# Designs tried in a protein design chat: VHH binders against o13842. Part 8

Target 1, 320 residues: o13842
Amino acid sequence: MYETRDLTGNAGKPVDTNPWPNNSKIAVSFVVNYEEGGERSLLYEDEGFETFLTEAGLMPFPNRPVRERSIESCFEYGSRCGFWRILNLFKKHKVPFTCWAIGQAVEKNPVVVGAMEEAGCEVGSHSHRWINYEGVPPETEYEHIKKSVQAIQKASPSNSAPRSWYTGRASLNTRKLVCQVYKDLGLPQPFDSDEYNDDYPYWVADPLASKPGAEDDKGLLIVPYTLEVNDMKYAVAPGFCNSDDFYTYARDAFDVLYEEGLEGAPKMMTIGLHCRLTGRPGRFRGLQKLMEHITSKEGVWVATREQIAQAWSAKHPYKA
Short names: E, the ipSAE of ESMFold2; O, the ipSAE of OpenDDE; V2, 0.75 times the mean of E and O plus 0.25 times the DockQ between their complexes.

## First folded at step 1 (VHH)

Design e5 (framework vhh_7d4b_2; at its last look DockQ between E and O 0.01; V2 from the best seeds 0.00; counts 0 for: pae E 19.9 > 2, placed apart)
Fold by ESMFold2, look of step 2:
Structure e5 (fold): chain B 320 residues (1-320), chain A 123 residues (1-123)
Amino acid sequence: as target 1 above (320 residues)
Amino acid sequence: QVQLVESGGGVVQPGRSLRLSCAASGFTFSSYAMGWYRQAPGKQRELVASISTSGGSTNYADSVKGRFTISRDNSKNTMYLQMNSLKPEDTAVYYCAKLSGYYRSSDWTFDYWGQGTQVTVSS
């Protein structure tokens, strides 16, 4: 897998059949990353403290083998305050999000899964730890994938296993390992979001098939994610200085895709959020403005990634 | 199990050269950026040099720029540090490190360190 690259996709042609319900002009997926408690720390026997997507931004200093309580405290804000502030906004507007939850973070604060389910939100998996999985031995990554599924299912009042998958800092083995874990647990294959390369979902060959195109190739649905319409840009360069920067960028991205939908090419859009970043009051105003903008438009479908995956695959089934 | 084994250290006079080697096993060497760190007595470890997966991009501490050269041979799972024009201030234990980077980031997170090899520069 990944021996070649698909640089063509649809070659700029819109998809023939609008898969979105009610002839919607755009499908909008809000994603909330729930990572707090899964990040690097000496408490978890990691070799150093977390430096990614923090209030400190990108630092030129290397990680060192100490605890950095200020950074840990910033993550704790996400789980203690930011998550709830964001959840309450979505409840107010009566629209769902998809959460990618880190398994260890769920183990340390399981109440968030029930709260999200009650609000109609989808809880997917972000693997077990919030670390770089490149170079993690495959058997270790397999166990992390399994632990994350089990942790989320155990915390779920409905005993639901996650259907959406995103690792982020994945290895070249991750996609196949995820599919293998789900198969071994007797679960349906998840929808995979470890791609950033299209405004449409699309199919790839089943990683577990004997060969691409074989009779046992049932396909794997990719539901792309985003690194640009993403509040991570508050913490990385070139980034957002204030909430209006986030709002303006996300609004303009929405408007472009919405206009393309009005012209006959309805697409999907993802907006990535982190509890500890957009959950801060000063940044939160940008999300509030964006929510008002999006929910005031006709022909907009705000949906979970599972809903998007099901709508897409119903109109565009895999053909091996 | 990831294993990093440094070699090539020793005692040398100022102005001379040493070449350090790092033999790597237990992971896919060609998929990771690698680095050399050093720690002098009573000081914290500092990054000396780093090298991308292919060897196409390198980075050096200001204190060693122009004197040290990092390289790698992915066919042999080995990284090297050529240290020329050595000074007494280069005296330290040198560690080979397997680096982890964030996507679209130059921030390095270290997963593993070797045992270290002593370099002593004195008359």
Scores: ipSAE 0.000, ipTM 0.131, lowest interface PAE 19.9, mean pLDDT 88
Fold by OpenDDE, look of step 2:
Structure e5 (fold): chain B 320 residues (1-320), chain A 123 residues (1-123)
Amino acid sequence: as target 1 above (320 residues)
Amino acid sequence: QVQLVESGGGVVQPGRSLRLSCAASGFTFSSYAMGWYRQAPGKQRELVASISTSGGSTNYADSVKGRFTISRDNSKNTMYLQMNSLKPEDTAVYYCAKLSGYYRSSDWTFDYWGQGTQVTVSS
């Protein structure tokens, strides 16, 4: 699967055809990670409490087999308040986002799926637990993938299965397992976002094909994600110290890509968000300003990742 | 994989009503704005009506405003067009359209069409 690396990509060349609607100069994808209730906790039979993307940042002491209520309650703020604050902003501006939802989190608060669908947002899968899947047995990860898909579909008023996949802390088995689970469930192949290496979607060989280029190779679409235009930086060092840091960085990224689009190289931009981070009032202001900036420009397509995937595929079909 | 299937067309006399339906599959229906287009013989395809993802916003061509109503049920992946007070000039093939996404203007871009359903209004 990852035996080789494509370090060349398009070699700096723009795509030959603008895949975006109305000759848009940029496609902007907002992603909301909904993780609350899927984080590590003794309550969920984990060995300790969550230490990743918390208000404490990098913990100064090792994890311990105790419940840390302060961390748990911060996650709860994400689902109780942060999520809804974010959703309302997008509803106000009449633009969608893509949600990557943890299956266990959805099980604990299924009303969020209906709310997102009502708002015109896409609900994708973030796997079942918010954990590092490197080192997790493939059989276990398979079940987690399946459970997450089923949880989201069950919570969906339209009975929609997630088409966008992002594990994040994935294993080398994840991509193939995801495709296998979808196949086994009789669902269409999802597109994969567990890559951070391009400004365009791109195709890879179907992990389930007999071999790359074979007749049964229908390809797998990659829609790249980002770890830098991401509010996760509030919880790391060095990172964002206030909402202006986030806004400025995201604005700058947008402006650069937008200008490139004006010059004939329209690309996609991703903005990553977390409910318990950007959802806090002190950080939320940054997202508000960013939304105003982005939507004030002409030729901007704010889209779900599924929309981007479909647009790309229509103009750039897979060639085995 | 994207499928749009229209139904409800037919032949009616002027002043009568028809209700068109569009059954959608192969995509997250609630994430896309949808619309109805029509094409009369010898004329270009034109927008009839459009509806936002949530159904909270609708747009109509001037020629059908007050007579046609577009709606959607996201739980059923279905869009509707209620056509009242039909006129001979409404005769056309009506197409269900999947729109590409949000724009500030009412100039929507489409990326998928159904096969269409014939509507004929004649005495």
Scores: ipSAE 0.021, ipTM 0.420, lowest interface PAE 6.0, mean pLDDT 92
Fold by ESMFold2-Fast, scan of step 1:
Parts: structure tokens; C-alpha cells; sequence
Structure e5 (fold): chain B 320 residues (1-320), chain A 123 residues (1-123)
């Protein structure tokens, strides 16, 4: 029927071997969501327009199947301004991020992929459309996964397929379908980030295996994401009102994990960002302050999710 | 498993050229910045050249600027160092390195190193 949930994890114990390079006390994953051009809109033959994670909800719009240029322009700020502001900050500090790139958004603005690669950043997949995949037929979701991978690879100057995967609003079929698409395309198995339940990567059984623990079970690596240290809280209650709210919250989360690392329990931390949210100048100040704080500390490894996945796998390989 | 294999080293006279190659396997080569490090006897290891994921950005140590050229071919999972106008001071073991983020605020880290290839510039 459905896979059971693991409520135990590592039972509160530190890992026996520090997985991070140079005995780093924390691995920090900055994630930039590139979603603009993939949202619901009549421009893309959807039934309505999207307001989720925008300032659009502040304006009184009729709930009708129409195009709203004000809302469209709120998303466009992300691709036109916010993405570039964020990328320039990471270039200035010489640290990478991982991008969750929506395939359709990449198709509409492929130049962002080359820009990220040039800056040393990882381009991961955020599926093809920025929608809820619950209730989408499996064959349709399979094609969306395939289109997303192909769109990113086509836009890549290095012809690289995404190694990291995040759907967000996933169906119960998503993980198995993603693994199937990668297998069918002859690509190495992706690292899956559709979990929010730990401060460490961890292994699950390969969803394509005949059964968990069988000879054909090579495992699937989970690199957990975050809804907590995430700028989406600027757009949802009880949320962040100003850049200092974001900065203070993210700084405190970093400090706790960093201190645990100093005490012998090195972990990973994820910070989720959206081009149209933190890319706005007022909110961006909080990211600048956070970057200065994180980069001022010794023993901090700022890395892509693929780098974190590979470091973890090298020291904590799958046991069937 | 991650592997970096250097080749192309040797003994040459001053003023001559060598081309080093680094064959990478076990990771998605196109997703990582790469570099060439060298270490001479009694000296600290130094980064001589680095290259971005796409190859569009390169950096060189002042000692090799204008003489060395770093390049990469992501379709072949290979990185190169073209070394022209070699000097006795270039004598060192040269290491291919896979760079990661940073460990200190100003420093790039590296996850994996090759076995190295000896370059000797002498009479």
C-alpha cells in the first residue's frame, strides 16, 4: 500500500563519523527557488491565476478566470530582478547555492541556468510546473518529470541533467516516478529533497526495488529540505514582517546547529529562498546580514546539495 | 567512488611546455568547480589555477599568469592545464582537485584530490 514512516531516525545521537570536509562543524545549504513562469496562469492554459507566495493577496482582485497583469508582474520581478540580485550576492561571497528550477520557468528564461553554472551553483529540478501534483494522473506526472529534466539539461551550457530533486507539493507517486524517469533516461539516481524531518541526510529503500532490502535495492538518498527556515514566511501567517525577523530567526537556527557541531554533532542546515520574495530590496537586507554572519564563522561549509549528498554517501553508505 | 587521475607530467628544460590532464569519475563533473594545486619540496601547497563549472571563469596565481591556461571539457569529464614558458620555479607535484564551497569565509575547500603528477623543470 504505502511505505511506513520512520519516527526514530538517529534517536538523537550524533553521527559516528563527521561527514563534512575538513572537519566542518556545519554544512549550510542555501536554496533558491526559481519558479517564475511556472505558476498557474491563463497565459499557460490554466483555469486561474496564482496568488500563493506573492504580494498579490494585498490587492482586491476578483476571483475569476482572467489574466491579471499586476499578479503576472509580481512573479516577473523574481526572474527580472530578484534572481540576479541574489546570484550577485553569492558571487560576491564566492559561495554556492542549489536552485530548485521549475522546468517551464527554465524554458521561458534559459539564460538563468548558464548564469548559475558559471557562478558554481547547482541547478536541481523542481518538477515542470509550480502546482500541486496530488490528483495528477501518474502518466501525466511522469511526462512532467521528464520534461523538467530535459528542459534543464537543454538550457545547461555543460549539458548537465539535474542531480537533485524537489517537487514540494508532491503526490504519493512522485518519488517512484522520479526514480523511474531517471532510470528510463539512463541518468544516475537523483538525491531526493521532498522531506522536512531531519538535520542529516539519510537513506530510504529504492522505490524501484522488488522489495525493501532485496538484492536490487541500492537505496535512495534523502537530503532534507525546510519549510521552517524559509522566506515563504514573508508571505504566510504568522510569518515575517521585516528583514530583521527573517535574519534573527535564520541566525538563531544557524547558531543552534553550529553550536551542536562544535560540541561533536555536526549537521546540515537548509535556508529556503524565493526570487520574488527575498529578491525584493527590503527583504534582501536580511539575506545580506545572514550571509555576513554565516561567512564570519570558522568551520562552516557552504555547499550545494549535490556536494552534501556526495560527502554524506562517502562516509555513510547505504545498508540494505 | 570519486576518482581524479592526473597525467602529462615529466622532466623538461626551461622555456618548454607541458599539458596536464585530469580525468574525473564518480561524480557529476559539470556541477563542480575544479582546480590545479601544486606543492614543491619544503613549500606550502598553492592553488595555481581554478575554473568555474562551465569554464567561463578562470583564476590564476600571480606566479603563472600569462603562462598557464586552465580549461575543461565537461563532455569528457576532463580538466587540462596548459603550461607554457616553464621555469625551474614551476617544479612541483601538481594535483587535480574538486573544489566545494568554503570552510573559512575567504577560502575555497576541496573534497577530493588526485594522486599527483610530477613536473620537473631542469637542465
Amino acid sequence: as target 1 above (320 residues)
Amino acid sequence: QVQLVESGGGVVQPGRSLRLSCAASGFTFSSYAMGWYRQAPGKQRELVASISTSGGSTNYADSVKGRFTISRDNSKNTMYLQMNSLKPEDTAVYYCAKLSGYYRSSDWTFDYWGQGTQVTVSS
Scores: ipSAE 0.013, ipTM 0.351, lowest interface PAE 8.7, mean pLDDT 87
ESMFold2 (binder alone), look of step 2: mean pLDDT 81; pTM 0.818

Design e6 (framework vhh_7yz9_2)
Fold by ESMFold2-Fast, scan of step 1:
Structure e6 (fold): chain B 320 residues (1-320), chain A 122 residues (1-122)
Amino acid sequence: as target 1 above (320 residues)
Amino acid sequence: QWQLVESGGGLVQAGGSLRLSCTASGSIFSRNAMGWYRQTAGNEREWVAFITRGGSTTYADSVKGRFTISRDNAKNTVYLQMNSLKPEDTAVYYCAAKTGYYSPLWSQYDYWGQGTPVTVSS
């Protein structure tokens, strides 16, 4: 049968006039996608190579299943340079981010997890591979989810399992499988970010419950993500041509939500970043300007997604 | 069940020292960073110090140089050695296990102890 969608939400009304710590007027979530080493490649026994969200689109490639070193090196810029440039900026400003870490990428470069922990940042899971999970068998996706959680925990100096989950290109089975893996591993239920439909966290029914609203339904918290304020637009139409395009767009989105917060409707905002995109020096200038703008404002809470989820859940526990 | 049990709080004169201890029960101590928070009446909890499973430490500016956090992984215990205490250090001190990565901000979903009062007289 067909799934249904909630088109109403809170019908445009403020959910809470003071949801964030210290009377903050906006919660800001910076997200860094750590995907390099998890993409499709013959090197990883896939049938082809990946060009999505890279400068590789500027080059014609043979329509054959071969290794393409130009594409491989475009991804490697993220892990070799871009990640470290971004991390150093956040360390300088003493504000955290949440990382969406691909499990296979972490296995190939585990030092990034320890570096994020040292900097006070959150490492969340972005599943095991940077692929579309639609059409992947449920048993295979279950194993990928499990491998991702274990890879991140193994690389963690504190042995911490990821609390935040984001697949991106999820299957219809993803949410239930994620909850099942966490239950099977004896871990606390994760916060799910595979929605783009609101500026507030919100609850859905626990996919492992006997039925929605049953006694065993403990809820699942959604912390919405963004495709709007996202540096992927440097590579995807309508596009950003330069760092000022990204900065101006992100600044305007922040200003609107911040002003709404000042008027009694505080919300959350997410900024999505990729190590190989914004980590490039020219694009990076836009992130520096945005960071200066956001941190110059009074009543702004820059937080991890886990902190936002926990603050929200404390004030708004699940009601079946 | 996983629990945190605190000890070592009490009364001390300004310039004195106290050592707080927190023993974790259950199976998750080795997988979590451990920390200390404090709370004064009418204010949110503020973080004081964190220690990773591997022993790396970080401190709030207000206590840096005076407080030392350490852990004994064999005993599932974290310590806070507080030296050169000031009246403004008077607070209820909470032991916490961080289920996520380092966060300087209070969260009720982290595992918390019951709190131990520390009073510093002038």
Scores: ipSAE 0.000, ipTM 0.195, lowest interface PAE 16.3, mean pLDDT 86

Design e7 (framework vhh_8dlx_2)
Fold by ESMFold2-Fast, scan of step 1:
Structure e7 (fold): chain B 320 residues (1-320), chain A 124 residues (1-124)
Amino acid sequence: as target 1 above (320 residues)
Amino acid sequence: EVQLVESGGGVVQPGRSLRLSCAASGFTFSTYAMHWVRQAPGKGLEWIGNIYHSGRTFYNPSLKSLVTISRDDSTNTLYLQMNSLRAEDTAIYYCARGTKVYGSGFPSRAFDIWGKGTLVTVSS
């Protein structure tokens, strides 16, 4: 895997002039990261507490093997308030999102899975813990992947396993391990979102195949994610200072891709959100404005990542 | 209640121009994309172009130099301007409302409301 890098993609040419249902000019993927309860904590046998992507990220906390209740409560805002505020917005507009759900967070608050399914949203897997998997032994990562899939399926009223996968801070072993776990559990191969390199889905060789292009190579569909149109920038420099910064940036990104779609090159767009960041009232205003902007346009398909993956693969089946 | 009514068709000589109109009623016209589609005798439907609520237009590349689509939201009217008409432009011309594409389903329709059409005959 990863022996060479594909720097060319489709060489700037449109892959398909009509890839989406009903002649839609853009497919929009809203993603909600549900991470609260999966972060580093002494409660979970970690060496310390987590401050990344919270209001506590700029506070001078000593790095000690203790619990910091203030920081824990910043994460808890996401599960207690922010998630529900975001979900209610999508319900009001009758459009779905895909959730990147941390398995441990789901175990500690399983009611969120049923609420998302009732709202027509997709629950995908964000692995088991909100940690960096680089340097984690493959056997340990395998168990984390398995636990994540099982936790989500157990919490699902429809008993559905996640079809979409995103680790974020993945190891070089992650893609192969994910495919192996799904195979071992008898589940359909997942759609992998651990890439940031394009504005449309594309195929790679099946990491479980004997070699690329072999008879056993069924392909793996990549549905790219984003760190660019992502509310994490509220907490990370150069950052967003206010809701208008997020709105203006995301609106402009949408407008560019939408205009390219109108001109014969329809693509997908992803917007990444976190319950404890955009779920805060002041930041949430930007999401409300973005939602109104996007839903005011014709030929826009707001869809789950699973729906985008299925629409793409139906028109573009894998060729080894 | 929801209606689209085309008008302006008729017999026109080759090389001349013609403007078709489509009167919309029963819905908020200004929020919808609108389309023009034609059907020549014995042939299938051919998409001419559309105009979005913003006024942005997109045309069939085969017809782009020959047609202009515009709208007047104050009168709920859609227009198709045709120039340098040829015998092959003889067709029934339809006005159609574009569907809104939202939500988690796979939508099955490009147009949800059609007019009954207006006949254009290019003949000398």
Scores: ipSAE 0.000, ipTM 0.132, lowest interface PAE 17.9, mean pLDDT 88

Design e8 (framework vhh_7pa5_2)
Fold by ESMFold2-Fast, scan of step 1:
Structure e8 (fold): chain B 320 residues (1-320), chain A 127 residues (1-127)
Amino acid sequence: as target 1 above (320 residues)
Amino acid sequence: QVQLVESGGGMVQPGGSLRLSCAASGFTFSHYAMSWVRRAPGKGPEWVSTISGSGSYTSYADSVKGRFTISRDNAKNTLYLQMNSLKPEDTALYYCAKDHRQYYYDSSGLRYGMDVWGQGTQVTVSS
């Protein structure tokens, strides 16, 4: 709204040089959303319960400001079981993921941050609450961003602040507020994943610069995320009915991008996962099969989003 | 039973060359990435090089790039490390290792460990 969106990107052309280490044909970003404990609930003094992205959609719920214990326990499964099942799979295959961690969820279960760091995974921020930030006052959103960064850093055994950022349901103010919070805390600028529009990282103007292209414009790196190769489709239309639906879709997306990489256009791919969705045993089978498929291919780099951002920036630095 | 048997180590002067071999048995050799890992006296294991199952992709530690070449012969179930321009700092026990991660590789490979090690072969570089 009120801004010109870039519809050109790379105009279908490959980048001039392979951005990935060891001439890898594809960079694969597995993302684990750690949201449980940050959803809307009367337990957290919200005006209602969350209805989005749980198996509880099988049951009728009144539109009333009450607790729904079925929904509460569906979210709790993510923290109690699903997170650990997913983490153990990545540990077994010796490959990392990036976590989108909700600050409030981390505050309620901080042990997950240390477990991810020990496994070589990246802990990124998913803001403080699992809510829509459209219409939230900028001052309130600023405090949420700050609380999220501080909660993750406090839970980190290495005292590391999140380097990667994803809000999801962002406001028009989110990107500038995130950059402002990081500046105010004395932290390096984060890598922003609140875009779904490309298979490569790309640069935008620094939202804190005096104007785009000015001397103070050092750029902001976008590392695109996905709603397409995402297990949220187990709970939303067009839908994944079983683990084979997820596996087949994700496998085909990987194969297309991998084949393009073999033909001289190496790209990145993201796979989005939720602890309470793919962490369930029946759905988890699809992730196991996908992991085996991806790791069976030569020239595949499974990396954190921070590693992908750094590799891209080294070969494609910002030009104002 | 997986067996890895290294050979080809020995004493060499700085600037010299050695070729290490690893004979593999008990698994489908061409299906697994293979690595060389070394342990210098008083130090922990250091990853040296990895080669993919097909041999199409290789990676090297920065300390050995341009001097060492990893290769494999899948028909003979044998892994090789050609070491040129050897330095005293290359003195170590060299292990052949089967990588649990088949076709995956990166510069942080040692962070995830290796699932099977050989007995090792000693390389000593001294004047």
Scores: ipSAE 0.000, ipTM 0.156, lowest interface PAE 17.2, mean pLDDT 87

Design f1 (framework vhh_7yz9_2)
Fold by ESMFold2-Fast, scan of step 1:
Structure f1 (fold): chain B 320 residues (1-320), chain A 123 residues (1-123)
Amino acid sequence: as target 1 above (320 residues)
Amino acid sequence: QWQLVESGGGLVQAGGSLRLSCTASGFTFSSYYMGWYRQTAGNEREWVAFIYSGGSTTYADSVKGRFTISRDNAKNTVYLQMNSLKPEDTAVYYCARGRYTFGSSYKPHFDYWGQGTPVTVSS
C-alpha cells in the first residue's frame, strides 16, 4: 500500500465545473473533533500524561510518568463546556456539521452522540484512542477500530454506525484495517478522510482488492481533511495568538476557494475544530465571525462530510 | 416506530399551485436528507426533488423552475411547493427519508416512505 505517490492529481485542471447541489460554488465542511477522555493518561495505563493541543505550555510539568490533574482538567473543559458551546452555535445557525468522535471518549461520555444527532450532526469515527497509531501492532489497531465503531453505534439513538473515518495520526496499515473491520462487521464501506493533499474528493483503489484495477476493486472514496484551516494552530507554533488570527486566516482561505468556484473551479473546504480549543470563550469569537462570513455568501453549500461524499460519488462513480 | 405523514394533495387546475407537507417522527430528522418522489399507475417511482440536511437542493429536470423543496428542522417537516402545475404532474407524491452508502458498489438508499398524497391536475 502507498508504494507510489500521486504528485499530479488533476494537473491543475478543474475536476468538475458544477459538482455540488444547486449550482453551489463551494462545499464547506465544519468538523468538530471530540477527543476528550481518549488522550494519554496513566489512568488508562499509558506511559505518561498528554500535553498535545492544550494550554499545557502555560504550566511547568516534569517529564515523569505521573498523572497531571491540571492537564486532565484542560481536556475536561472540552467535554464539559467547549463541546456544548460549539454545538449551540451550530444549532442556533442551523448549520450542518460533522463530529469525529474518539471511541473511548464516547464510552466515557455517551450522551454527546445523542446531542450530536439532535443537532443535525453527522457522527464519524476518530478511532478508539487519541494516540499515534504508527508502531501499534495491526492486531491491536484492528481491535481499536472495531471498538470505536461499536462504541459510537451503541451510543447512537438511531443505532447508526459511523460512515466517515478519520484517524489523524494513522499508520500505513490503518486504511486497509478500517476497510477490513467494516467488512467483518457487515457494514457498508466508509469513506476515508486521512489525506490532506487536495481540495476535492477523489477515488483510490480498494485496499481489500486482490490488486488495483482487479474485478474485486470497488474503490474507496477519499474526502480530504485539513491541518491548514484548523484551530490546532492555537496550540502549535507558529500558530494563532487570538480569535482574529484564526478568523482572518480561515476567511482568506474560504475567499480564495470561493472565488475559484465563481470562476468555474468549485471545490470543497474543511474547517477543523477542537472542543477544548475553539470551545474556549476567547477563541470561540473567531468561529462565530467565520460562520457569519461563510453563511452571508450566495452559492455556498454548508454540508456534512457524508453529504459531500454522497454528492461526489453519485456524480463521479469509481472507475478502476 | 418511524413515520412520514404527507398532506396537501388534491385537485387543481392546470397552471395552479399546491404545497405538499411531510411531517417526520421517530428519528433525528435534521440528520437525514429528504426527498419527494411521484408515481403514476403502472410506472416506477421517479424522484422529484432532494433536500440535504444543510438545505441544499436538487431537482429533476421535469420540475426545475416550477417546484421548490424546503425543510423546517424545528417542525420535522419537509415541503414541496408546486407552481405552474401541468396535467403531466398528476401522480401520487411520496415523501422519503434518504441514506447514502459510499464506494462504487454502494448507491443512494431510501429507508422510509410515507403513504403518499394524490395530486390531480385537470386540463
Scores: ipSAE 0.000, ipTM 0.167, lowest interface PAE 15.0, mean pLDDT 87

Design f2 (framework vhh_7d4b_2)
Fold by ESMFold2-Fast, scan of step 1:
Structure f2 (fold): chain B 320 residues (1-320), chain A 124 residues (1-124)
Amino acid sequence: as target 1 above (320 residues)
Amino acid sequence: QVQLVESGGGVVQPGRSLRLSCAASGRTFSSYAMGWYRQAPGKQRELVASISRSGGSTNYADSVKGRFTISRDNSKNTMYLQMNSLKPEDTAVYYCAADQYLGSYSWTSDYDYWGQGTQVTVSS
């Protein structure tokens, strides 16, 4: 029911002094959250509207079971404008990102999946709806996980199922249910990103194993995500006021990890982005500056989370 | 679809007690995490106390710990705030709030449903 937590990790020591391809000193994972169309709304038969992580959260709305077009249109900016602005930047620099795609959002705008594949980006799953899954019945969550995988695969011109998984607001059942759905669909186990506790991938026991360390325990690879270097801070106070705040913070985080890599402790770094937040022109400037900074450095590997996971697991296979 | 109605507010002297009630309409009351917010004139809204769907977990603002107790009766579709040892600083409009079954209290998301508020005034 409840997982034991590891407070030690690697005790501050580098796990590997050369973990990444081409002697890279840092692996950089840009993540684009594609959530627009999956948020809470009466349009989707929910009991209220969403105010989390949007400019509309600044407006003094009384919470009522009604549609709010200001909120709806602020989310729509992400799918209509922000996504395409971000994608074009990555195309110009010829570097990929990983998308956390909400299944319902993909169903409502499937063209984004093909566009990301054409650009060499990875489409991962962010479950079916942009909601808190705590308290959702396991059978309902199982169906949501299955629907999200199928929606992404259906929208994929290459018919590819998502290899990377992120829920965010997960239930206690989420990790096991995700592994069960992938098994039931005949898909290889995904890489799980619902952890924020380290700067490199690591293994946990397979949730479907009879017990940890048993013969049937194939492990589950964790590729940690971030709430720290994340543009969500534009929407929460205290946080980022302008594009320079985001740029300066993200640049400093990159510089620290990059310098540690140069000194023999290469790690991964994740940068979390939202189409409706960083996709706005004023905030987008910070991402442009960050991209120029990161791509100007030698020994930097900008990669999809799937590429990072595969590189890591090849050098560090699961040991029960 | 839940409607919330607060009652039990009023004017009291410092050191006395009040019990606020929040009555919810509809069949989904037991599916909501509930909370009490307050807002004093010229100040932002502050979360005072929260209670989980089952009533098994409660949280309180530091300013009210030990003095206020939140509870719920799912059979009566009602949530309560017992306010003891009231201080002038507790003067505010108190709002009942509900977070829907699929919503999250733990994130920075606001509550989904709100009552109209009930005035509590603590004065000599």
Scores: ipSAE 0.000, ipTM 0.109, lowest interface PAE 22.0, mean pLDDT 87

